# VH-VL binders against Probable DNA replication complex GINS protein PSF1 (gins1), part 9

Target 1, 191 residues: Probable DNA replication complex GINS protein PSF1 (gins1), of Dictyostelium discoideum (Social amoeba) (q54hr6)
Amino acid sequence: MFTKTAIELIKELRGTDSIPHYNDTSIKATIDEMIALYEDLIKTITEHKEQKKEPFYLQHAITFHNSINRDKRCILAYLNERLNRIKEYRWSSGQSLLPDQLKERLSQNEIQFFSEYDKILTEYNSKVGLDLTIDPQPPKELYIEVRVIKELGEVVLNSGCTVNLNLNTTHFLKRSDITNLVKNGSLEHII

## First folded at step 6 (VH-VL; framework fv_namilumab)

Design m73 (from e1 with light chain S28D N31K)
Fold by ESMFold2-Fast, scan of step 6:
Structure m73 (fold): chain C 191 residues (1-191), chain A 123 residues (1-123), chain B 107 residues (1-107)
Amino acid sequence: as target 1 above (191 residues)
Amino acid sequence: QVQLVQSGAEVKKPGASVKVSCKAFGYTFTGYYMHWVRQAPGQGLEWVGWIYPNSGGTKYAQKFQGRVTMTRDTSISTAYMELSRLRSDDTAVYYCARLGDSYRSSGFYFDYWGQGTMVTVSS
Amino acid sequence: DIQMTQSPSSVSASVGDRVTIACRASQDISKYLNWYQQRPGKAPQLLIYAASSLQSGVPSRFSGSGSGTDFTLTINSLQPEDFATYYCQQYYSTPYTFGGGTKLEIK
């Protein structure tokens, strides 16, 4: 006995970096299945209550409980994964505005969740004077081209990388690793 | 290997209809939106609309409402754009393009494009 | 509709030059902007998405910046294959709109 519709909800999220369309149809179908299971249980108990066969009722109750719990777990897993992706989107975008393409895919509750999550992040960042979700202004070039004007030989950089800085050789190195060598005249920045 | 292959060039009279096809290869056709973008000779790009192949849902730019119809056939991984009541200013190269996206980067972007279909509307 | 304006309409440059192309939106589009390259007779190719994210396989000499209404595409050390037309495109609001294009020509 399987909840095919509920399994499809989880399958839809696997292997994709998208936030897919809110699957209202499959969620409704799963809930309808849960309701049908409940109604079948009630009908069975009502029609056979006078027989008082405990193993019979217990088996039906166990089957119902297991099926309902599977459906619940699948729906919650689906919804929680979607909310996690919405949170990641907000962190990645650093912005309060949702594009129409994403709005089209979200449920009304998910749109509200985004708004509330955004408000919490912006209020927190305002209080600490820092926005952790906004990409920093494009940095100055992190790597620069340099020429060796004083023989240095083998040098271990702060990154742990070893480089051979032989006279008149050209290298493309991380700016932070070589700032002091440029300042002291050992390396010449090639603009 | 992802590829979008479009139907060949069409020449139509004003008032006629044209139907352009776009066949998808190398990915799950129903997993991605398919957009249509046109480009008149010597001009820029203009968005026409999209279809979501999984559901058949569509959205069109307002200026094409009532004249454009987008459909798909999932059995052959093909999307179609039909434009009716053609005018001379509908002369353009029509592209299909797949909408890639990632929640990790907050991007929605046309990562693969068809080769384009030239539609000429002559008097 | 959101209007996208590119400047300049054309630019002449030499191999090795640094070129910048500007794109302005008529209203705040956050960072929801893409850049495409179109070679003559070819379909456009994605270069940059979400204003500053480099598409896989695109050379690191291409970079994008900006947010809100003002955006820039930069090509450091121009190569022969870079002579093409460049388009910005907003995806904040429907309909999606493109800039008028910037033609990069050999000097």
Scores: ipSAE 0.566, ipTM 0.785, lowest interface PAE 1.4, mean pLDDT 84

Design m74 (from e1 with light chain Y32W)
Fold by ESMFold2-Fast, scan of step 6:
Structure m74 (fold): chain C 191 residues (1-191), chain A 123 residues (1-123), chain B 107 residues (1-107)
Amino acid sequence: as target 1 above (191 residues)
Amino acid sequence: QVQLVQSGAEVKKPGASVKVSCKAFGYTFTGYYMHWVRQAPGQGLEWVGWIYPNSGGTKYAQKFQGRVTMTRDTSISTAYMELSRLRSDDTAVYYCARLGDSYRSSGFYFDYWGQGTMVTVSS
Amino acid sequence: DIQMTQSPSSVSASVGDRVTIACRASQSISNWLNWYQQRPGKAPQLLIYAASSLQSGVPSRFSGSGSGTDFTLTINSLQPEDFATYYCQQYYSTPYTFGGGTKLEIK
């Protein structure tokens, strides 16, 4: 079937959160299929050009064209997703080096991409005097649980949301919206 | 849910070969590298090699190169490690272990292990 | 090959104690170090990966730290089930290598 090999590339990635081994064989097979489809498309168009157009030739041309485009989209999606995973790995690892296990999984172009991406991050981090890829500390909560200590009634937060902050009620709110209310003692952070 | 089930204990004579199996359950067998690690009685862990079930590609520790062969059968989600020309110092528990990783976690780690297969080499 | 050296080879401790285990690599491995626990007669179990990341389901009393060549596994407030052998393992370079192990014994 047309595009079957290309679809399997995408299935491979969607089935895992890893960076799997670069699937050179399936990519090559998909490219070979695209070349064969393209040659069939050219043949169909050339033969049609030599005589009056027939509806079946248009259908065949459309079928080949659509199959080539599906294969192309699948390869690009596969490659782009791999690059995105490589970027996320670099961010989470904080390291400029590739361990052997990862290096063996990447294509030569992907290894080069990692080096270039790392260079950009390293240069930026050195200029701002910090490392954006290290785990700086436990994740800070963006939303916190608070208890109302002083009656505030209906309050419009900086986000535009309206909340009824009645005495002794508990709420789960964005920290940035209520920082001043916590600091002045109107709200109490629950742990 | 994820489980690796290994074949039973083997007793072999020096010079013979042994083939240990490791059957995978609860995940896509071809999506993960399978490593083999051994442990001699009372000793530490020693890495033997890996196989990538999707391609059949393998990599072996140099000390086992030429004596070890790793294969797999994707139809039954089973990996095999065959060690030939056995010596008494090959006596060990042999483990298969799945290499887990996540692009979100940045690590490569053995997240699931088989129960181990005791291989005893004695005359 | 990267040699991994653990110290001590054994340590005796009581329930409730804080225990630290050290692991040293013969060359820099960045943060590419894992810690495993092996209970007697059982397969090893992953505790910590990437030097300091706690594996899902592992109790929070376990923690790892270090980078480069020197790494530490810490167990806060030992529990009875923690008496086992602990191994560090580098995955920076093939062949993968393990430390010699640290046996945690009941005092």
Scores: ipSAE 0.513, ipTM 0.752, lowest interface PAE 1.6, mean pLDDT 84

Design m75 (from e1 with light chain Y32F)
Fold by ESMFold2-Fast, scan of step 6:
Structure m75 (fold): chain C 191 residues (1-191), chain A 123 residues (1-123), chain B 107 residues (1-107)
Amino acid sequence: as target 1 above (191 residues)
Amino acid sequence: QVQLVQSGAEVKKPGASVKVSCKAFGYTFTGYYMHWVRQAPGQGLEWVGWIYPNSGGTKYAQKFQGRVTMTRDTSISTAYMELSRLRSDDTAVYYCARLGDSYRSSGFYFDYWGQGTMVTVSS
Amino acid sequence: DIQMTQSPSSVSASVGDRVTIACRASQSISNFLNWYQQRPGKAPQLLIYAASSLQSGVPSRFSGSGSGTDFTLTINSLQPEDFATYYCQQYYSTPYTFGGGTKLEIK
């Protein structure tokens, strides 16, 4: 008995790279459904107190318990994924500032979380004399070290940078800029 | 295939109102903010405001506050911008644009634009 | 409001040239800046977001740099299709504001 509203929370985060608007409406609706289920269970217990150990009643209670726990896990998964995306954003931005568009999407608790997470990162970076969230170079997995096997001379890369690819010289270049040159044997990837 | 299709050109007299539509295709309409940007002939781009289709929430540039109203109809994935008390200097191409974003980058950007709607205010 | 100033207003260049366009914000906006290209009679197209990130499908001859108040768009080895008007845009605070535009014309 997964609620339609709880499923919508999961679907909202599935396959998207956005931090969507905090879905307080669906969260409230899911909580309201859980409360209604709980009230129904209490009513059932009250009316059948002497028979609550019967298989039928036990199955009803188990179904209710499983539904409540599933909805609760769904909400927690939704909230936890949002917090993870907020942390990723802080790492990607390298900044303590939130643009207005993002502020509009976050709950007050999420804005507070961002502030606290930012403070931790800032304090840690200050102690080591380095800002770990700011990297002027692209990730290393996007760059490879290559040796020139065939004289190519001056080559303009897709990035617009000009590089002088002289025979037997070694270069650290963006993989996407040189895929064809590696494939045709003009450059050799150095592991 | 994401695309935004806007209503046709309008000619209005000063003091009238105009309502421009923007129909969204190829994505979940309620999942993205829709912005409106205008461009007077031979001039630059000017931000008008946004609507969040999921809630109907809006924000307008102060210059247009009181004259602009943004609405949407989620059943047909269409956003609307109505501008009232038109002046000759409201003559412009009006664009709708989808706000794209990624938590893996700090980006918020207009990734898809409508073709534009020419609104001419003739005095 | 945050004022965005572009320079130059227009530039004449030849195919193969390296062109640099500047954009200045009236206050610090971190890296919350985008660049758009607009061809005559067409809607703008996103080129670069977050000051330096190249949009998918955009040629690598385009690059952006800068942070805070000063930003630059660079086009290396200009191509015929690059003759257009370029706009910077800040998204740090509402209202969103655009630069005045830089028209790139064939020499």
Scores: ipSAE 0.585, ipTM 0.799, lowest interface PAE 1.2, mean pLDDT 84

Design m76 (from e1 with light chain A50D)
Fold by ESMFold2-Fast, scan of step 6:
Structure m76 (fold): chain C 191 residues (1-191), chain A 123 residues (1-123), chain B 107 residues (1-107)
Amino acid sequence: as target 1 above (191 residues)
Amino acid sequence: QVQLVQSGAEVKKPGASVKVSCKAFGYTFTGYYMHWVRQAPGQGLEWVGWIYPNSGGTKYAQKFQGRVTMTRDTSISTAYMELSRLRSDDTAVYYCARLGDSYRSSGFYFDYWGQGTMVTVSS
Amino acid sequence: DIQMTQSPSSVSASVGDRVTIACRASQSISNYLNWYQQRPGKAPQLLIYDASSLQSGVPSRFSGSGSGTDFTLTINSLQPEDFATYYCQQYYSTPYTFGGGTKLEIK
């Protein structure tokens, strides 16, 4: 049956509260099915144009169209649910760095999504002086925006977080993690 | 309901190989990573590696690279750890453990452990 | 590899005592730390995950705290079944590493 592989992607997610390993194999199989269905649809339309809306021709076109749309919706639902779980993980962890076990489960696009989501959340918390995802205590430490004046490359902060401090890049970091780098002129506080 | 059952104790001579099995019950075997952890008599816990049963993908601690092989048979929900070129200091209880996690929690943790398999290497 | 150091290696205590076990990571691991209890001849059992989250079914007298490099397991009002060896374990970076263990013994 058409869409069987795509339906199993959704079932996989419904069966677990984890973020399972990115199912590249099933996603690829579903995309390949969509491509094959599109090619069959084009062929059917091309070969049967002269029949001009004969019921047989229309039935085939509708079936292929519906199958393609279902495959597309299943992939989007699968990817969207994974992104929602990644967002929930960020809220639960309160941390900007992912453990290796989770990194191994995510696609490159999902790792980028986590980074962007973390950046937005960190920027918002920095502006209000409160990190809602770490400790419900009053704000312990201010974050500040800094620009890299001297190339530092990969630096490990006191929190254990690793940041790439490349020349002319800007970052939101805990003031205490970078006080010495600001003092020695490697970072510039942006006001 | 969830249970991991390991094979029985083994006595091997130095240079031999041992293959320990871990059969999973009460959950979807392919949905969870299976880790292996060993413990020498009177010593602490040492991580050996993991296998992801769905794909057969593995990762081993550097110390065991080239000597350990992890496999699985999804038809019988069983994971295997084979350790070759055994030395006396490989004498240990070998545990399989399921890696639990939830996206509602940032935790990755060994929520279920096998009973352990004693592997004794002696001449 | 991230080294995990536990202190003390052993603790002698009585039923009803409050016991504190420390675990130190050689580098920051955020809150990516678990605690396990191991009774003699038995497999380890999960007590606490994510530094401070109590595993379902584990008594509330167990608690964990800390982040970064310094972590603590506390047992409030020790019970007879608590005499066991306790291990911390980091899962921030591969390879997973355990502390050397803290054996909790009857006085």
Scores: ipSAE 0.581, ipTM 0.797, lowest interface PAE 1.4, mean pLDDT 85

Design m77 (from e1 with light chain A50G)
Fold by ESMFold2-Fast, scan of step 6:
Structure m77 (fold): chain C 191 residues (1-191), chain A 123 residues (1-123), chain B 107 residues (1-107)
Amino acid sequence: as target 1 above (191 residues)
Amino acid sequence: QVQLVQSGAEVKKPGASVKVSCKAFGYTFTGYYMHWVRQAPGQGLEWVGWIYPNSGGTKYAQKFQGRVTMTRDTSISTAYMELSRLRSDDTAVYYCARLGDSYRSSGFYFDYWGQGTMVTVSS
Amino acid sequence: DIQMTQSPSSVSASVGDRVTIACRASQSISNYLNWYQQRPGKAPQLLIYGASSLQSGVPSRFSGSGSGTDFTLTINSLQPEDFATYYCQQYYSTPYTFGGGTKLEIK
């Protein structure tokens, strides 16, 4: 069935948080489908030159247009989603070099895109005197005293520890475990 | 929820072949690379190779090229590693391990491991 | 192939100690390094990925640092369950390679 292959491209991406292997086979199949649809339309026009006003001819042209546009949208959505994942990978990794495991999954154009995107980020970071994508080394564990401003009850911290954060109680906790709670105003740092 | 369950221990004679299985539970089997890593008694970890279950594509460490074959059966979410022409120095625990990856974390790492299969090669 | 060298091969420590384990790559691998813990008779368990990112569920006393060729795993306040063997592993280039391991023993 027409558009089935194009839909499978999108389903593949929706089913995973990885950057899967570039699906050249399905992309080629979708393009072949578009070519076949175009050839069918040309044949219809050629055979019915004298009958172009027949409802059949108009219906066929509309069906072709809708099918081609569907396939185009699916390919573009697939390629754009992959590029977005490559961009997020670059931001998350902070690195300019691709590991072999990822490089083998990308098309040549995607490898080029990564290179250009990296170049832009590196040049920008160079001009401002810092690298925004490099994970900072975690500081030595810091403990801070905090007061609970908003009732939170039993909370599981990032370290896996459970603590009862009852209103107006004070606690001595790792800063890294409670950064978000301090930022959102639930906890107040006591100096 | 994610679990890798391997076949039981094997005892083989030099020159024989062994086939170890690794059945995956709790995730989409075809969505992740499956790697094999071995460990000789009292020794460190040694990478053997990988299979990508979706395509059946494989890559082996040069040391094992020509002796190892990795396959999978997607209908039962099981990966296999067959090592032929066994030598006494092939005695090891063989692990299957899932290659975790996410564009959000940008890492490639073995997030889940099978329990290991002891393969003993002795005459 | 990229060679991974760990030092020391073994270390004796007491509960509460700060322990550091070093890992060196024969060529630059950026930050494409993982750390695993293996308890006796068990399969390895992921601790750190990407040189410094703590795996979910791993205690915060574990930390990783380094880039390029030199990497360190630190256990800030050693607990009884931490007596195990630790391995670094690079994933920059195929074949994947592991360090020789560092056995952490009770003093």
Scores: ipSAE 0.579, ipTM 0.797, lowest interface PAE 1.4, mean pLDDT 84

Design m78 (from e1 with light chain A50K Q55E)
Fold by ESMFold2-Fast, scan of step 6:
Structure m78 (fold): chain C 191 residues (1-191), chain A 123 residues (1-123), chain B 107 residues (1-107)
Amino acid sequence: as target 1 above (191 residues)
Amino acid sequence: QVQLVQSGAEVKKPGASVKVSCKAFGYTFTGYYMHWVRQAPGQGLEWVGWIYPNSGGTKYAQKFQGRVTMTRDTSISTAYMELSRLRSDDTAVYYCARLGDSYRSSGFYFDYWGQGTMVTVSS
Amino acid sequence: DIQMTQSPSSVSASVGDRVTIACRASQSISNYLNWYQQRPGKAPQLLIYKASSLESGVPSRFSGSGSGTDFTLTINSLQPEDFATYYCQQYYSTPYTFGGGTKLEIK
């Protein structure tokens, strides 16, 4: 399946409350898959230019395009969730220094992001004469635990990644992705 | 529900090798670092190293570098620590411990420990 | 390596006493310090993480404080089950290092 590697990235995050090691291998594999899909799309377009099997060509091209976009959205969802966890870590820790255990899990770009986020918080706190990260109020809930009340099967979230919402299963999902499903009674928030 | 179960006590002669196992239950084995900590009889705790089960990556304390090897088998959720060229001062209880970490709490801590494996090096 | 020094090495106390254990790091470790309790013949158990955060299920009589190089574990009203050895542990820098331990004994 075209999105298999990207799904593994999301599953990794859902399995833990940590910031796991940056998954260079799966990200690279997903990017390689997108490149392969793009090359197949170009080949399909070239065949269409010769007006061979046109109905099949259009359906095939749409499938390739959709697969590339899903992979892209899953990578972005993975990276965005990691950045959100890094932000919450900074609020919770109240510290500008990262321990070695966390440094070795972050990509270079994520270390840079932490530094910039820390700088913004430090400047803001300095201007108002406060340190808001000392005994912080936890930030707004990003992920909530839900139980499936109504069988939904395979559902594509706003992030573009797919989840199987089978009756009576429990999931840890981003609140914004499932607000409507909780509201309509398909999912039950576990308090 | 989380539990770490270690292999039984070992008695070894100086120069031998010992391999201790630690089987994980009740959580996603590949989602957490596994550390090894030892304690000589009547003494304090000493960190040996860690393995990240997802990748098989390891890090060892310099004192043990070249003598310790940490491995894992993800199919049976088991981590291993092998210590070679044993000396009498390697006599200790060896613990595996899960590194709990949460971005919400921003802590890194040993939240679950195995029961310990006594390794005696004598005679 | 960061050296962790605990004081005292042992302390004798009675049920109901307030006991304070100190831990000093050889360099600043921010708040990256944990406290563990170990009963004889048992594995250590987490009490406090990140210098002052109480682990779930740990009695409120335990508290931690400090930052930088100087840290304290306090037991406000000692109970019989609290007679054990206590260890501080830094996780700011690899290798992870533990204090020498403080043995809490019945007077």
Scores: ipSAE 0.616, ipTM 0.810, lowest interface PAE 1.2, mean pLDDT 85

Design m79 (from e1 with light chain A50Y)
Fold by ESMFold2-Fast, scan of step 6:
Structure m79 (fold): chain C 191 residues (1-191), chain A 123 residues (1-123), chain B 107 residues (1-107)
Amino acid sequence: as target 1 above (191 residues)
Amino acid sequence: QVQLVQSGAEVKKPGASVKVSCKAFGYTFTGYYMHWVRQAPGQGLEWVGWIYPNSGGTKYAQKFQGRVTMTRDTSISTAYMELSRLRSDDTAVYYCARLGDSYRSSGFYFDYWGQGTMVTVSS
Amino acid sequence: DIQMTQSPSSVSASVGDRVTIACRASQSISNYLNWYQQRPGKAPQLLIYYASSLQSGVPSRFSGSGSGTDFTLTINSLQPEDFATYYCQQYYSTPYTFGGGTKLEIK
């Protein structure tokens, strides 16, 4: 059987929510198998160059080619699935820091990939945060907290409610009721 | 049905060694780390170390370095913890626990525990 | 090593009460914290993982919160079977460390 080691890699990932330990042994074994298959193909073609048009030799060449391609697809599927799980981990966790248990399971290239992916997400969040921070529009709120910086005493608001605005007191009032008092310096918006 | 079954209670003299076993059922033994945690009578939980059954790789808490050895036998899905040069303060219930994990939730947790093995060190 | 401190060491409560148990790490561990319940003579059981995620099969009255260094386990409506000892455990760095435990006793 030509794809035994490659099948083992795929089976490791089936039906599990884990990021399992990087299987460098099976990956190396699969690559070694592909090299052996390639060497056998070259030997067959070289020794029987004039006969490679024959159905028998053509069939052997096709078999070797298909076996190598299956091994390649299995390795790529394994590596890609691991990277997808690493990306989902970063998204789900929301963290740039990895616990020791996970670091031990990842290859050096996967740790580097995590760092690069994390950097992209962090930069995106920073840009969004910066845009929100420098937005000149005031918050759209029905009520705001204010402090009285000029003694006003009893004031009748537009709503008809009477409030006692004594110096240095704080109040939670409708923005629409007090916009003019904030603008004329009688009230200070507490942000 | 996942289950971890540990060996029976042991009574040892100071200076002796003890070897506790933990047999796994109902899952692929080589797919999960196996940790060991102990608990002295009336005390809290203390992590001892782990073994990864697939490779045989181990990691021990520094306090137990040189005194603890963790091994496994994949043919019978069994993990072992051997503690040497026993002292009276090694008297404890020793648990094996499977480390479960999820890449979707960033969790690494002891989802299944053995029933515990009481090790008594007395003269 | 990261030290985990639980408070209080014991709590007396009645069925139906809301109980909170605190756990503090000596350094930031992000959300890498689990909570376990241990009944007398039994092995511990996982309740909460990753600070706030409820383990499947665990009653919804249990919840976890916190991040960094300060964490809380809450039991919203205490049931008779909840009288047990509770442990927090960090898995951010090796060695794994547990809190000293909080024994929940019937009042």
Scores: ipSAE 0.593, ipTM 0.815, lowest interface PAE 1.3, mean pLDDT 84

Design m8 (from e1 with heavy chain Y33W)
Fold by ESMFold2-Fast, scan of step 6:
Order: structure tokens, then C-alpha cells, then sequence
Structure m8 (fold): chain C 191 residues (1-191), chain A 123 residues (1-123), chain B 107 residues (1-107)
């Protein structure tokens, strides 16, 4: 069929977890098929001018159009899947170096893609690292664990939260909300 | 399932040529690079070259350039290595090995090896 | 060519011992390093790839580490079938090159 060559490109990737050799031959054959299909479409249009076979003419035109679009989609899917595998390779390797075997498999554009992706990834990691280092961590004393020494019942904290402070219960509360209760002996800080 | 089966032992005189075969079973022959590695008696491993069965493209170690030829027959899933102008120091076990890989692991590795073919070069 | 140097060339050990084999590349090869085991009269078998990844079916007592130029293969609790010759191999650049091998012998 008209799209057989294009389908083979996708099938080549589907059967493997590798990054196979860039299939220049099949890509060229698929493009040649698209050109041939386009020329056949032009011929069909020209022949229609000489004959009033409307239903068959439209069917053939639609078939040619769909075949050309299928070939185009297959090439794009093939190229996109290869780029996705190259990205995964970079993540898995953690390295900027390309082994010779991989260089032999990639097109020149794919080698350039790897280089640019590596650069972007390296710059992103650097920025993320700097941000994490600059931001100070909150003090550990913001929240404390306390035990109720004196029955207080239902209490509304400054934050608007309601807490039931029943005798001998343990709570993990924001220090600023309960400072006075700890100072007056109603709550005991658990060290 | 995956298996590489090599041809039998050969005894050759200096100056002759030898052709070793490696038949692949259990996988798509054209989907993987086939490498050749040799090992002289009591010595280590030495890479000879590779062939990509899909295209017939080859790459040889400089030491063997001009003396080695790698070919394949896709109809019978068989790779060949021919070494010409044999010398006594070419006496070795010759292995074919499939180059496995995964984009998920970033590795290239010889995951399956043939049983080896002993080539003896003697006067 | 990238030269691969293994040390030691031979090591004697007993069943149950922990053994470490070193491999050094003449230039940085990232993590593009494999380890193979070869028993007498047999073809080599893949143990570790990409410096530290364990090949499917290989016992967990085998592990690899390192990057750049220095790499190690460790075998924990040696078994009788582990007495063999071990080779490191770089695949960063052609020609692919192997270390000289480390023969693991019974003490």
C-alpha cells in the first residue's frame, strides 16, 4: 500500500528499546512516495477536467490526501520518538559525552539536539541548586509538642483555629499561639 | 531464545584466508550491530570490528584494516568475518557478539556471544 | 586508543570472601564501562554495564562502581562458580578496548 514505507519507520522503533540507526533510506523513500502521490493527485485533477465522474474523482482525491497526510504523520512520529529517546538517554547517562556508537546512530540534527538539550538541562539544574541553597529553612521551634496539665476545654487560637485542650492530651501547636498557656503552666512543653 | 551459532574450527597455513560464520537465532537480525572479538590462547580479549546487518556498514580496528572483511546474508540471518594474509599470531578463538542497548539505561554491551571459533595458523 | 588497565592481574580468595577488582582508563570515559566474566573454555558473559547496572539474571552479589577513569567490580560472598577471569571494557570510543583481565583463583 501507499503508506507501507512510512509505517515501517514506526514499526522499527516499536520493536526495540534502542536508539536504532537513523533510517535515512526509509525517510527518503517515504518522501519520494509523498511526491509520487502528490503527482498522482495532480493527474487525477487534470483527468477530471475531461470527465464528469464526480463521485469517483472525489473518492480518489480524498484517498490521495489521506495517504499523503499519513506519510507526513509517520515521519513526524518517527522523528519525535527518536528525540524522546535521546532525551531519556541523556537523563539516564547523566553525562554530556556521547559514545561513538551513539554518534554513529544519530543524524547531524539529532547530535545538535542532544548538545542543546544537555546545555538546557545543565543550566536548569544549576539554577534550581542555587535557589534551594539561597532560601533559608524555617526555624525548628515554630511548632512544639505540648501536654495539657490543666483542663482548658475548647480554646480559640489567634489563628482562628479551635482546639480542645483536655487534661493529659498531647498536641502539636504553633508556639506563638500558646506561649502564654505554656508560661502560666496550663501546657507543658515536651522536650 | 537468543542464540549465536558459529562455524567450526579451522586450521590454515600462513598467507591463507579464513571465513568464520555466525548465525543468529531468536531476534530480528537486522536490528542489532554484530561485533567480532578475538582471544589468543592464554591472552585477553581484542576487538576486531563491527557490522550493522541492516545496511552492511562496517567498522574495523586499525590493526586489521585491509586484512579483515565483514559481510552478512540477511536471508539466513548470518554474519561473516573473513581474515586474509593470516599470520601465526592470528591464532585465536574468534567470537561474534551482539551489541545490546537501551535508551533507558544509556548502555551499549555485548549481551549475547557465540560459542567461539578456534582458528589455528600453523606451517 | 584508550588503554584499559586492570589490577590485580590475579587474586587468590576463598568461598565466602569479598573481592574487589580495579579497572583504570587512560582517559575519562564517563560511565561507559562494562564488566564481563569468562570461565575456562567458555565465551565471556556480561555482568555489569554502564559502570554500575546489573545485567538481568546476574546474581546480586556482583556490583560495579566508579566513573571517569577509575572503576571497581565487587563480588560479595564468593561462590565456587565465581572463580573465573574478569574483564572490563570501555565503549566510549572506537576501537573498543578491554582490560588485561583479572584471574580469580582458589586460595
Amino acid sequence: as target 1 above (191 residues)
Amino acid sequence: QVQLVQSGAEVKKPGASVKVSCKAFGYTFTGYWMHWVRQAPGQGLEWVGWIYPNSGGTKYAQKFQGRVTMTRDTSISTAYMELSRLRSDDTAVYYCARLGDSYRSSGFYFDYWGQGTMVTVSS
Amino acid sequence: DIQMTQSPSSVSASVGDRVTIACRASQSISNYLNWYQQRPGKAPQLLIYAASSLQSGVPSRFSGSGSGTDFTLTINSLQPEDFATYYCQQYYSTPYTFGGGTKLEIK
Scores: ipSAE 0.536, ipTM 0.759, lowest interface PAE 1.5, mean pLDDT 84

